# VHH binders against Small ribosomal subunit protein uS2c (rps2): the designs that were tried, part 11

Target 1, 281 residues: Small ribosomal subunit protein uS2c (rps2), of Bigelowiella natans (Pedinomonas minutissima) (Chlorarachnion sp. (q06j20)
Amino acid sequence: MNFELKNFNTIRINKNQTILIKTTNLENSSKEDTYQFILKMLKAGVHFGHKIKKWNPKMSPFIYQKLQGIHIIDIIQSYTYLKKACKLVYSKSLTDNYNTFLFVGTKKQSPIPNSIFYHASRCNSFYINNKWLSGMLTNWENTTRSINTLKYLKVYQKTNMFSKLSMKTHSIIDKKKNRLEKYFGGIQNMTSLPSTVILVGQHNEITASKECRKLGINNITILDTDCNPEFVDLFIPANDDSSSSLNLILGELQVAINIGRQKFCENLKTWKNSSSILKQI

## First folded at step 20 (VHH)

Design y4 (from x3 with N53E)
Fold by OpenDDE, fold request of step 21:
Structure y4 (fold): chain B 281 residues (1-281), chain A 121 residues (1-121)
Amino acid sequence: as target 1 above (281 residues)
Amino acid sequence: EVQLVESGGGLVQPGGSLRLSCAASGFTFDDNYMAWYRQAPGKGRELVAAIYEDDSTHYADSVKGRFTISRDNAKNTLYLQMNSLRPEDTAVYYCARDDYEWPRGRYTDHWGQGTLVTVSS
């Protein structure tokens, strides 16, 4: 698809289709950047929803139009909500000593698990991309025990004591470790409940969403046209079926987190240096 | 021009209360991360309390349960209610704004001049 800016208010998405951009809420100084980024979003396919028949009517306010049997998501709203999400995770990362991020997406035979892993890892965040086990957050004591067991087994397998065990015993321990790593590997270093959960694939992650709500944990979810916006505190209306769309959205969130954390670290250094100077006086 | 002006500092006795205000101008208040910082004599600056874009809040462990950060969007003012004050709370308190300029990938911050809070018998 060829995308072209026709003017400051419209984007041509193909020979026959134009998206009208409502600029009334955009600051003049940022208009060009906004347009360029919207073009990137369109190129990444962020605006493609599901088949018309699969939609949740509650997503109607976020749907722009129907095109060839699929819903087109309002790209301006996608942009706006993504902006809000990025700003929030940036701010949360400014207080990173008390805040952690958990990326969640476990839908099999989709690009979601790999995208979750990739972006969570790039911002040194925690992730669940295999399976959500009931009680991971609401029963934090049990989760902590599982994590500790995993850590213990990893160390134990490196000892001489382990090497003296029978093959059968080795196999049992290895199976246990592998199972724990499969489910808890992405959170093995998480020492407290996350402050923010970034969730992809709402239908597959209902349990995670419910646990977040129960505990008052902030939940940011990518919502496609088949999702329910009432279950989420903050959401990003967007295509959650394509790797390009997911990578763009999660990439922006990841970058925001990293920038915030960097600033946090810089601030700490500056403050420590100031205290040292005062001690010398 | 962005401006932050703190007020409300002063001398209080241990166990007393004080309310700090930060009058903000030059930006939209409700879409920004705002925070209170403090710097005690001979110590580095530290985060005291923060309010995020979604109005959720964060507090340092040392002030949790005693201090409350809030904002009035209509007045474009940030507040810090300080209760059960202790001598160790003595510091210059600063109001700060931090704005992530998405999608540009940069940030801007602004600081007030600070207001002195002294807790002494």
Scores: ipSAE 0.879, ipTM 0.959, lowest interface PAE 0.5, mean pLDDT 90
Fold by OpenDDE, last read:
Structure y4 (fold): chain B 281 residues (1-281), chain A 121 residues (1-121)
Amino acid sequence: as target 1 above (281 residues)
Amino acid sequence: EVQLVESGGGLVQPGGSLRLSCAASGFTFDDNYMAWYRQAPGKGRELVAAIYEDDSTHYADSVKGRFTISRDNAKNTLYLQMNSLRPEDTAVYYCARDDYEWPRGRYTDHWGQGTLVTVSS
């Protein structure tokens, strides 16, 4: 699909369809950048929802129109909510020594698990992309135990003692390690509850969402037209079935996290240096 | 033009309380990260408390349970309620705004001039 900016307020999405961009709330200085990014979002397919019949009526405020049997998500709202999410994760990352990010998306036979892994890794964040086990957050003690066991087994397998074991014993230990790594590998270095959870695939991650709510953990969820916006405090209305859409959204979030973390580190260095100079006076 | 003006500082005895205010102009608080920093004599600047865009908060360990950060969006004012003050809390306190300019991928910060808090017997 070729997208063309017709004017400052209208984007052509096909030969017969245009999207009106209401710019009344956009700052003039960033208007061009905003338009360019919206075009990027459209190109990535962020605005494509599900079939009309699969929609959740509660998503109606975020649906722009129906097109050829599918719902089109309001791209302006997608932009606005993505902006809000990026700003929040940036701010949270300014205090990174206390804030951790957990990316969650486990839907099989979808691009979600790979996208979760890719972007979480790029910002040195934690992830669950295989399966959410009940109680991962609400029973943190058990989770910690599992993590510690995984860490222990990884070290143990590198020892001479392990090499002296029977093949049968090796197999048992290896199976256990592999199982733990499968479920906890993405959080093996997580020492505390995350401050923010980024969740993709609401229907598959309802347990994770509930645990976040129970613990008061901030949950940012990508919501497609078939999702329920009442389950989350902050969400991004967007296509959650497309690799390109997911990569764009998660990419923006991970970049924001990285920028915030970089600033955090720079601030610490600056403050420490200032203190050292003052001690010499 | 963005301006931040701190007030409420002064001399207080140990165990006392103060409430700092930061009057902001040139922007609205509805989607902004705000924070209080302090710089004690002979020490570097440090984060005291922060309030995120979603109104959740963060505190330094040294002030946790004693200080409370809040904001009034209608008044564009940031507050720091300081209870159970200690001599080690003596510092110049600064109000700051940090704005991530998405999607440009840059950030801007603004600082007030600071207000002096002295905790002494």
Scores: ipSAE 0.881, ipTM 0.960, lowest interface PAE 0.5, mean pLDDT 91
Fold by OpenDDE, fold request of step 21:
Structure y4 (fold): chain B 281 residues (1-281), chain A 121 residues (1-121)
Amino acid sequence: as target 1 above (281 residues)
Amino acid sequence: EVQLVESGGGLVQPGGSLRLSCAASGFTFDDNYMAWYRQAPGKGRELVAAIYEDDSTHYADSVKGRFTISRDNAKNTLYLQMNSLRPEDTAVYYCARDDYEWPRGRYTDHWGQGTLVTVSS
């Protein structure tokens, strides 16, 4: 699809379709930057929803139009909400460099798990991309035990003692470790509850969402046209089925987190240095 | 021009309470990260409390349960309610704004001049 900016207020999606961009809500970015990014979002397919029949009517406020049997998500809203999300995760990263972010997306046979892994890893965040087990957050004690067991087994397998065990015993331990790694590997270094959960694939992650709510953990969810916006405090209306869309959105969040963390580290250094200078005076 | 002006500092006895205010101008608090920092004599600046864009809050461990950060968007004012003050809370307290300029990938911050809080018997 060739997207072309016709003017500062209109983006041409195709020969017959244009999107009017209302600039009134875009106060803090240069108009040019905003438009360019919106084009980028469109190119990434962020605006493509699901088939019309699969929609949740509660997503109607975020749907721009119907096109060829699919819902088109309002890209301006996608932009706006993505901005909010990026700002929030940036801010969160300013105050807590550790245990802050958990990326969750486990939908099989989708680009979601890989995207989750990729972006979580790039910002040294935690992730669950295989399966959400009930109680992962709400029963943190059990989760911690599982994590500790995983960590223990990983170390144990590197010891001479392990090498002296029977093949049968090795197999049992390996199976246990592998199982734990499968479910807890992405959170093996998480020592406390996350402050923010970034969730992709609402339908598959309903348990995770519920646990976040129960615990008062901030949940940022990418919502496609088949999702329920009432379940999430902060969401990004967007295509959650496309690798390109997911990578764009999660990429922006990841970058925001990294920038915030960098600033956090810089602040720490500056404060330490200032203290040293004052001691010399 | 962005301006942050702290007020409410002063001398207070241990166990006392104080409420700091930060009057902001040149921007709106809506969808902005705001925070209180403090710098004690001979020490580095440290984060005390933060309020995020979604109005959730963060506190340093040293002030949890004693301090409360809040904001009034209508008045464009940030507050820090400090209860059960301790001598170790003595510091210059600063109000700060941090703005992530998405999608530009840059940030800007602003600081107030600070207000002195002295906790002493």
Scores: ipSAE 0.881, ipTM 0.959, lowest interface PAE 0.5, mean pLDDT 90
Fold by ESMFold2, last read:
Structure y4 (fold): chain B 281 residues (1-281), chain A 121 residues (1-121)
Amino acid sequence: as target 1 above (281 residues)
Amino acid sequence: EVQLVESGGGLVQPGGSLRLSCAASGFTFDDNYMAWYRQAPGKGRELVAAIYEDDSTHYADSVKGRFTISRDNAKNTLYLQMNSLRPEDTAVYYCARDDYEWPRGRYTDHWGQGTLVTVSS
């Protein structure tokens, strides 16, 4: 894809393809920065949806056109919704509660599990990237027991008593610990339910979505053209098959979370070290 | 320029009620994070309640069920209704606004001057 900065209202994808971007539909501030980010989204392939046959008609408002058998997502709407999501996670990260965010994405043979792990790890957040077990949130007591068992086994494996066990018993305990690590490792240090869940791969995560709705936990979901926008509180219409698209979107959420957490930490230091002028009572 | 002006503080008895107001100007009110913070003498500032860009709310554990945050977008005013007040609620209460300027990654916050709430018998 070839992008030229010929006209602020126009982006050339290649010699024969141009997308018109209307500046009146964008935030008024920093028009050049907006244009450059939209170019970055186009280069990452955020706008490439699924084959037309696989679409969900409820995504029609977010589709710009059909091209070569696939739907092209409206990049202006992708930008607008990503902006809303970044502002929201920034605001929700203004806290000393590290349990705020849980990233979820388990679709096998896709970039989703690795992208989820990569970005959640880099913003001190929790993740589920292997398999969502029914009741992970709605049966939090059982989830807590599994987490505690995992922590116990990790310590136990380092004891002298463990080293003296038979090869058979050693193997059984290793297998149990590895299974718990696989499913619960990403939430091992979670002490309470999250307030916000970031989901990728709606079709694979229907149980997680239902648990969030039952518990009143808000979710933010990346929706490709084959997804249902009616089941989501906040969504970003975007390509969910491409590693570059996922990493751009999750990366922006990661940065927003980190900036908010850092700001809150700096504010706490300032406020704890300040003395107040005495006031009349 | 963004400006926040708190009002409604005063002296009240334990168990009483008080309503704080924060008049805001210079920004689009209905799509912004806004919050109430408080700072007791000799202590750090702490979050009391927040209203997020999606109108969802959050409350500190110490005030849940007693305090209610709300806003009136037509009047550009943020409110904190404080019921069942306790002596430990005594503090200077601050109205705050915080805006994240994506995609540039810059943020801007604004604070009011504070309004004193004293709860004593």
Scores: ipSAE 0.689, ipTM 0.882, lowest interface PAE 0.9, mean pLDDT 82

Design y4 (from x3 with N53E)
Fold by ESMFold2, fold request of step 21:
Structure y4 (fold): chain B 281 residues (1-281), chain A 121 residues (1-121)
Amino acid sequence: as target 1 above (281 residues)
Amino acid sequence: EVQLVESGGGLVQPGGSLRLSCAASGFTFDDNYMAWYRQAPGKGRELVAAIYEDDSTHYADSVKGRFTISRDNAKNTLYLQMNSLRPEDTAVYYCARDDYEWPRGRYTDHWGQGTLVTVSS
């Protein structure tokens, strides 16, 4: 049995499905790395959009074809935009300021809230994964008041004064603390506004998107075929319903952030050592 | 071969202005992270200003409102306009470029030799 090497423009994803991809837009020196990552994206289902009826026509440039009633996202564009997003978050992570990134995704009964929590936590970044309250960024002073109340209640619950209160009063304070933890727990250690917000689930996060624009905060968004790319500074056309797809994309952003932060930390060590040598010389 | 060459440093009186230039070769400026760092004698190196792949900018608090980073992509040149200079701005200023090699997960950075800025009467 003799098989000819297939053109880089075609990738087989299962026994009955083959997807044509454009490899001519990719860097020559990284063609094998690109090919392997595109295979990974296809296996994670990054290219599966929504039902054709639910599409937003503005996503037309990012749709490759229709397959079995579903739009198929152009995986080359997904790759290209993910590359741009990873390079940007890497560059923005070259700092000792951990307030830089805020991950947002609150769509209930979807993998989004858990993926947001998982990846933000693993790159020392902040998140909102329960509910976006209007004014969380645009009314930052009120947000910091809520954060400070949460911190106070956590400490207060451990005091002897609290232990002497009635069971009814315990319940009232517990409920208030739990509500604040639910909404503000992911940002309780933020000391300033973020410079970059990573959004998933555009339809659920329109208020957050508007606040970012008003404040001039960079917005990176995963956009499925039913989303509007005109509302976003930088986006990644991709499946936002699958945990495999979300975890791949958010995972690459997480890794880029961690690498940039690690590099900056190592640079600080090098710069301290160099300064000691220069003083001696 | 990537090369970064800083120029425009020198001696200046407090309150004066300087414009630093960083001529780059061996890569295209478009969509690249570029930054200015500085290091005073006996101190650690610190970020002064950055321009990101999307052309957004960032400034250290100590220079906000006084310094402006910019680039001319046609000339592959990065600039730092420094106004209202103070003695604490005295340092060697370095031009830097950093490139993240996704999806490999590696990075490559390049630094110039530095240009000395002295703010003294």
Scores: ipSAE 0.709, ipTM 0.890, lowest interface PAE 0.9, mean pLDDT 83
Fold by OpenDDE, fold request of step 21:
Structure y4 (fold): chain B 281 residues (1-281), chain A 121 residues (1-121)
Amino acid sequence: as target 1 above (281 residues)
Amino acid sequence: EVQLVESGGGLVQPGGSLRLSCAASGFTFDDNYMAWYRQAPGKGRELVAAIYEDDSTHYADSVKGRFTISRDNAKNTLYLQMNSLRPEDTAVYYCARDDYEWPRGRYTDHWGQGTLVTVSS
């Protein structure tokens, strides 16, 4: 079933049915831009939730309607919360020297891992898209050790010493490296705890979420209709099963991060230049 | 028109305290990124402290534990409590707002004129 935004506050379901959308939280100053973006979100399928039977009742405030056995997420709220998230990650990126982003999504047989990798990479952020190992954040010392081992092995394999080893030994080392890379590859350059974690697939990432809470790390989570909104600091109610939906949402976050980082870099350059000029005077 | 006006600067002895204020007009602090920057003589501008949309805060390493950024939304005022001041804290302090205009992908920023803080014996 195709949903089309008829106007700023209505979605056309079919030729004969329209649904009124609550727009109480939308700012009037950019209605056209908002409207166009909401259309984009609808086209990406952001509003499609899970089967009705799979819902978490706590998501009720974010559910717009039941349609043909699935929950429809309130697209206006999706927009609003996405906006908040984008603004926040932008702001965090303005202080990039001190803030790192970790994208987390490991749900197998879903578009999540690939989307996580794609968008995290595009904003030079860290990612976990294979498996969350217990204690990745809460036992940072161990994580660091694993990362260092990975780095060491990578370098070691490039040495002449490595070439002198037996094939059997090569295989052992390679297996170990590959295992570490599988789990820690996306964070191999992470030298400190992330300031912000972006989570996709709450059910699969409950351990990650708990660790974030324990450490006071800001957690932004995409929440589908089967999720629990109480476990996150900031969330985006949205379809987390669709590649198009995920790419839209994570893409916006990624862009916001990049813009913020760019500004940060520009500021640094400008400020340094100013200091140089002053020294010449 | 957006305006930011800093106040509270002055001369203080090492170990002393100052509280800077930034009075904002033309916008509300609600869900906005605000920050304090400073520029010491002969040095570049640097971030001192920031308060994010979610009211979480960030501090430069040099001021952690000594400075506190806060805001009063009702008064539309940003504050910087500076304790245990050091000579190296001597600078012009600027209040700034940064607004990311999502989904347009643009940002706007505003700066105050600054207030001078001098830490000297």
Scores: ipSAE 0.884, ipTM 0.962, lowest interface PAE 0.5, mean pLDDT 91
Fold by OpenDDE, last read:
Structure y4 (fold): chain B 281 residues (1-281), chain A 121 residues (1-121)
Amino acid sequence: as target 1 above (281 residues)
Amino acid sequence: EVQLVESGGGLVQPGGSLRLSCAASGFTFDDNYMAWYRQAPGKGRELVAAIYEDDSTHYADSVKGRFTISRDNAKNTLYLQMNSLRPEDTAVYYCARDDYEWPRGRYTDHWGQGTLVTVSS
């Protein structure tokens, strides 16, 4: 279903049908910027939910309207929750030495894995976009072993010793490496549990969510109308089926992380310089 | 205008306790990142403790288990409970706010004037 954005207050469904966007809950201080961004979100399709029959009733507070058999997500709430999420990841990134981000989304035949990879990479974050293996976080020792094995094999394959092995042995090692890279490649440099998990595709990532909860890891999840908001600490009600929607949301999170990290680095430099000056006096 | 005013600093014996306060004005503490920093003589400023928007906390390794950051939103006040103080904790302590202005992609920070904590026998 194609909706046409007319202005900040209205979405055109067809020639005769429009929806009104309620803006009463928006802060007045940056109204223009807020409006412009909401328009951007609408253009990206953030407000498109699933068919009404597929909804989770627990998402009702975040649903604005039913239109032509589809739930429309309250874009104002999407904005508000995205804002909260961005602020949080920014703040977490200010303490970067202790905070790592893991992007998770493995739903096949969807735009999620590619979007996860793209945005995680842009902020030098970790990602799992192929398959979540049970115990990746809850059995961190095993995960670490797998990561170390992957690292070892990558180095080993570059050695002269490897070149002297039989073709059969080469094949075995290569298969093992490839398998490990497939599942652990996005976390090969992760040396500790992540501080924050950004999760897309709740239904496919229920195990990841459970592990986060068990370990007390902060979980930020994009929730569509078919999801359960009770399983997450912080969520963003939004369309998780559209590449444009995902890229917008994950992009904002990615930018927030980068800005925070930059600030962190600047702070470190400033502190070091100050210390040097004091030693000279 | 945003203002941060620290208090509670002073002289304390090793092993003692002290509670710092930061009174904030010009903004509400709700859903804000707040932190305590310190600068020891001859050293650079360092992060001591932070409280995130979700009320989770972060501590430097040097103070972990000894210091506790908290906030009272009703009083618009940030606290740092310091227990088991050590001579190396001697510093000027600063409270700070960092505000990410989303979606503008910029941030603003505010700092207090600091309060001196001296740990000495």
Scores: ipSAE 0.877, ipTM 0.958, lowest interface PAE 0.5, mean pLDDT 90
Fold by ESMFold2, last read:
Structure y4 (fold): chain B 281 residues (1-281), chain A 121 residues (1-121)
Amino acid sequence: as target 1 above (281 residues)
Amino acid sequence: EVQLVESGGGLVQPGGSLRLSCAASGFTFDDNYMAWYRQAPGKGRELVAAIYEDDSTHYADSVKGRFTISRDNAKNTLYLQMNSLRPEDTAVYYCARDDYEWPRGRYTDHWGQGTLVTVSS
């Protein structure tokens, strides 16, 4: 399987390079940069989908071929949609409104929860990586109440008044705090609804996707060959099973968010200096 | 070579309307982030309105419901329709474009020279 995948990647790259020459949707000043990034995506296994029988036919436009019983995702489309997603999150990060990002991925015994935590933490963004509770966004007032309870208990547990409580009361409070930390720890500093939600593992996160749709919150979803593109406004057709694929894609989103936030801060500094000069005139 | 040229500024009475235009050249206009900023004398520059790559929009709280950002891709032109103008809207208005150069991870911004809007009786 490994040897055949290597040979397929080489043939895929050559065919992808030919397709790239024809496609007017690829916009870059250097074709070598595009080629090298596509190689990086292929090495990360971004193009490996699910078994053919598990596919959703609505993903057909994003499937390149079958190989060894699995669907192979069109890497040129993965590149194009990832570029669009990165440009969008950069632009949203550039403005001080609606730049709150929430990363969601809870599929147990997969690389998703750890990848979600890793990348959200590195771009000062929020995350839900244990379990999506129904109403976490649509019932935001109750979610805020749970967050405030978590914050209160974390402070309360450090007081000596807490140490004076009975063993039973101690245990009850510890269990409540640990449960709240498990579900709400990743959003405890989120003061308002997010402007953009990044989802991984559509089948596990149907409730989160529906809540985003109901609230009009943009979602960006990594869609594997067994997913439904009709539930998503912006998606990246890609392998969602592999740690290397997830980390590449989420890493590029993380970098785009950080660069936009850095640009926003630099703009504020530049504009303040100009204002001071104008006051002197 | 990216160029942005604002026009449509001028003197208007409170409650009046103006439409600003920004003629753009040197880049593919479709699916680009573009924005209007303004700077009043003695103040810092602030965002007024933005249109994102997916054509969604954002407005500063001070202009919501009064201003509308739009673009005409056939004419390579960004617009700002300003209604119910107030004296505090007096500023130089700048057209801006910001481009994220993925996958290199760099950015390039471009600014027009600005157009003065004065709201006074």
Scores: ipSAE 0.651, ipTM 0.869, lowest interface PAE 1.0, mean pLDDT 81

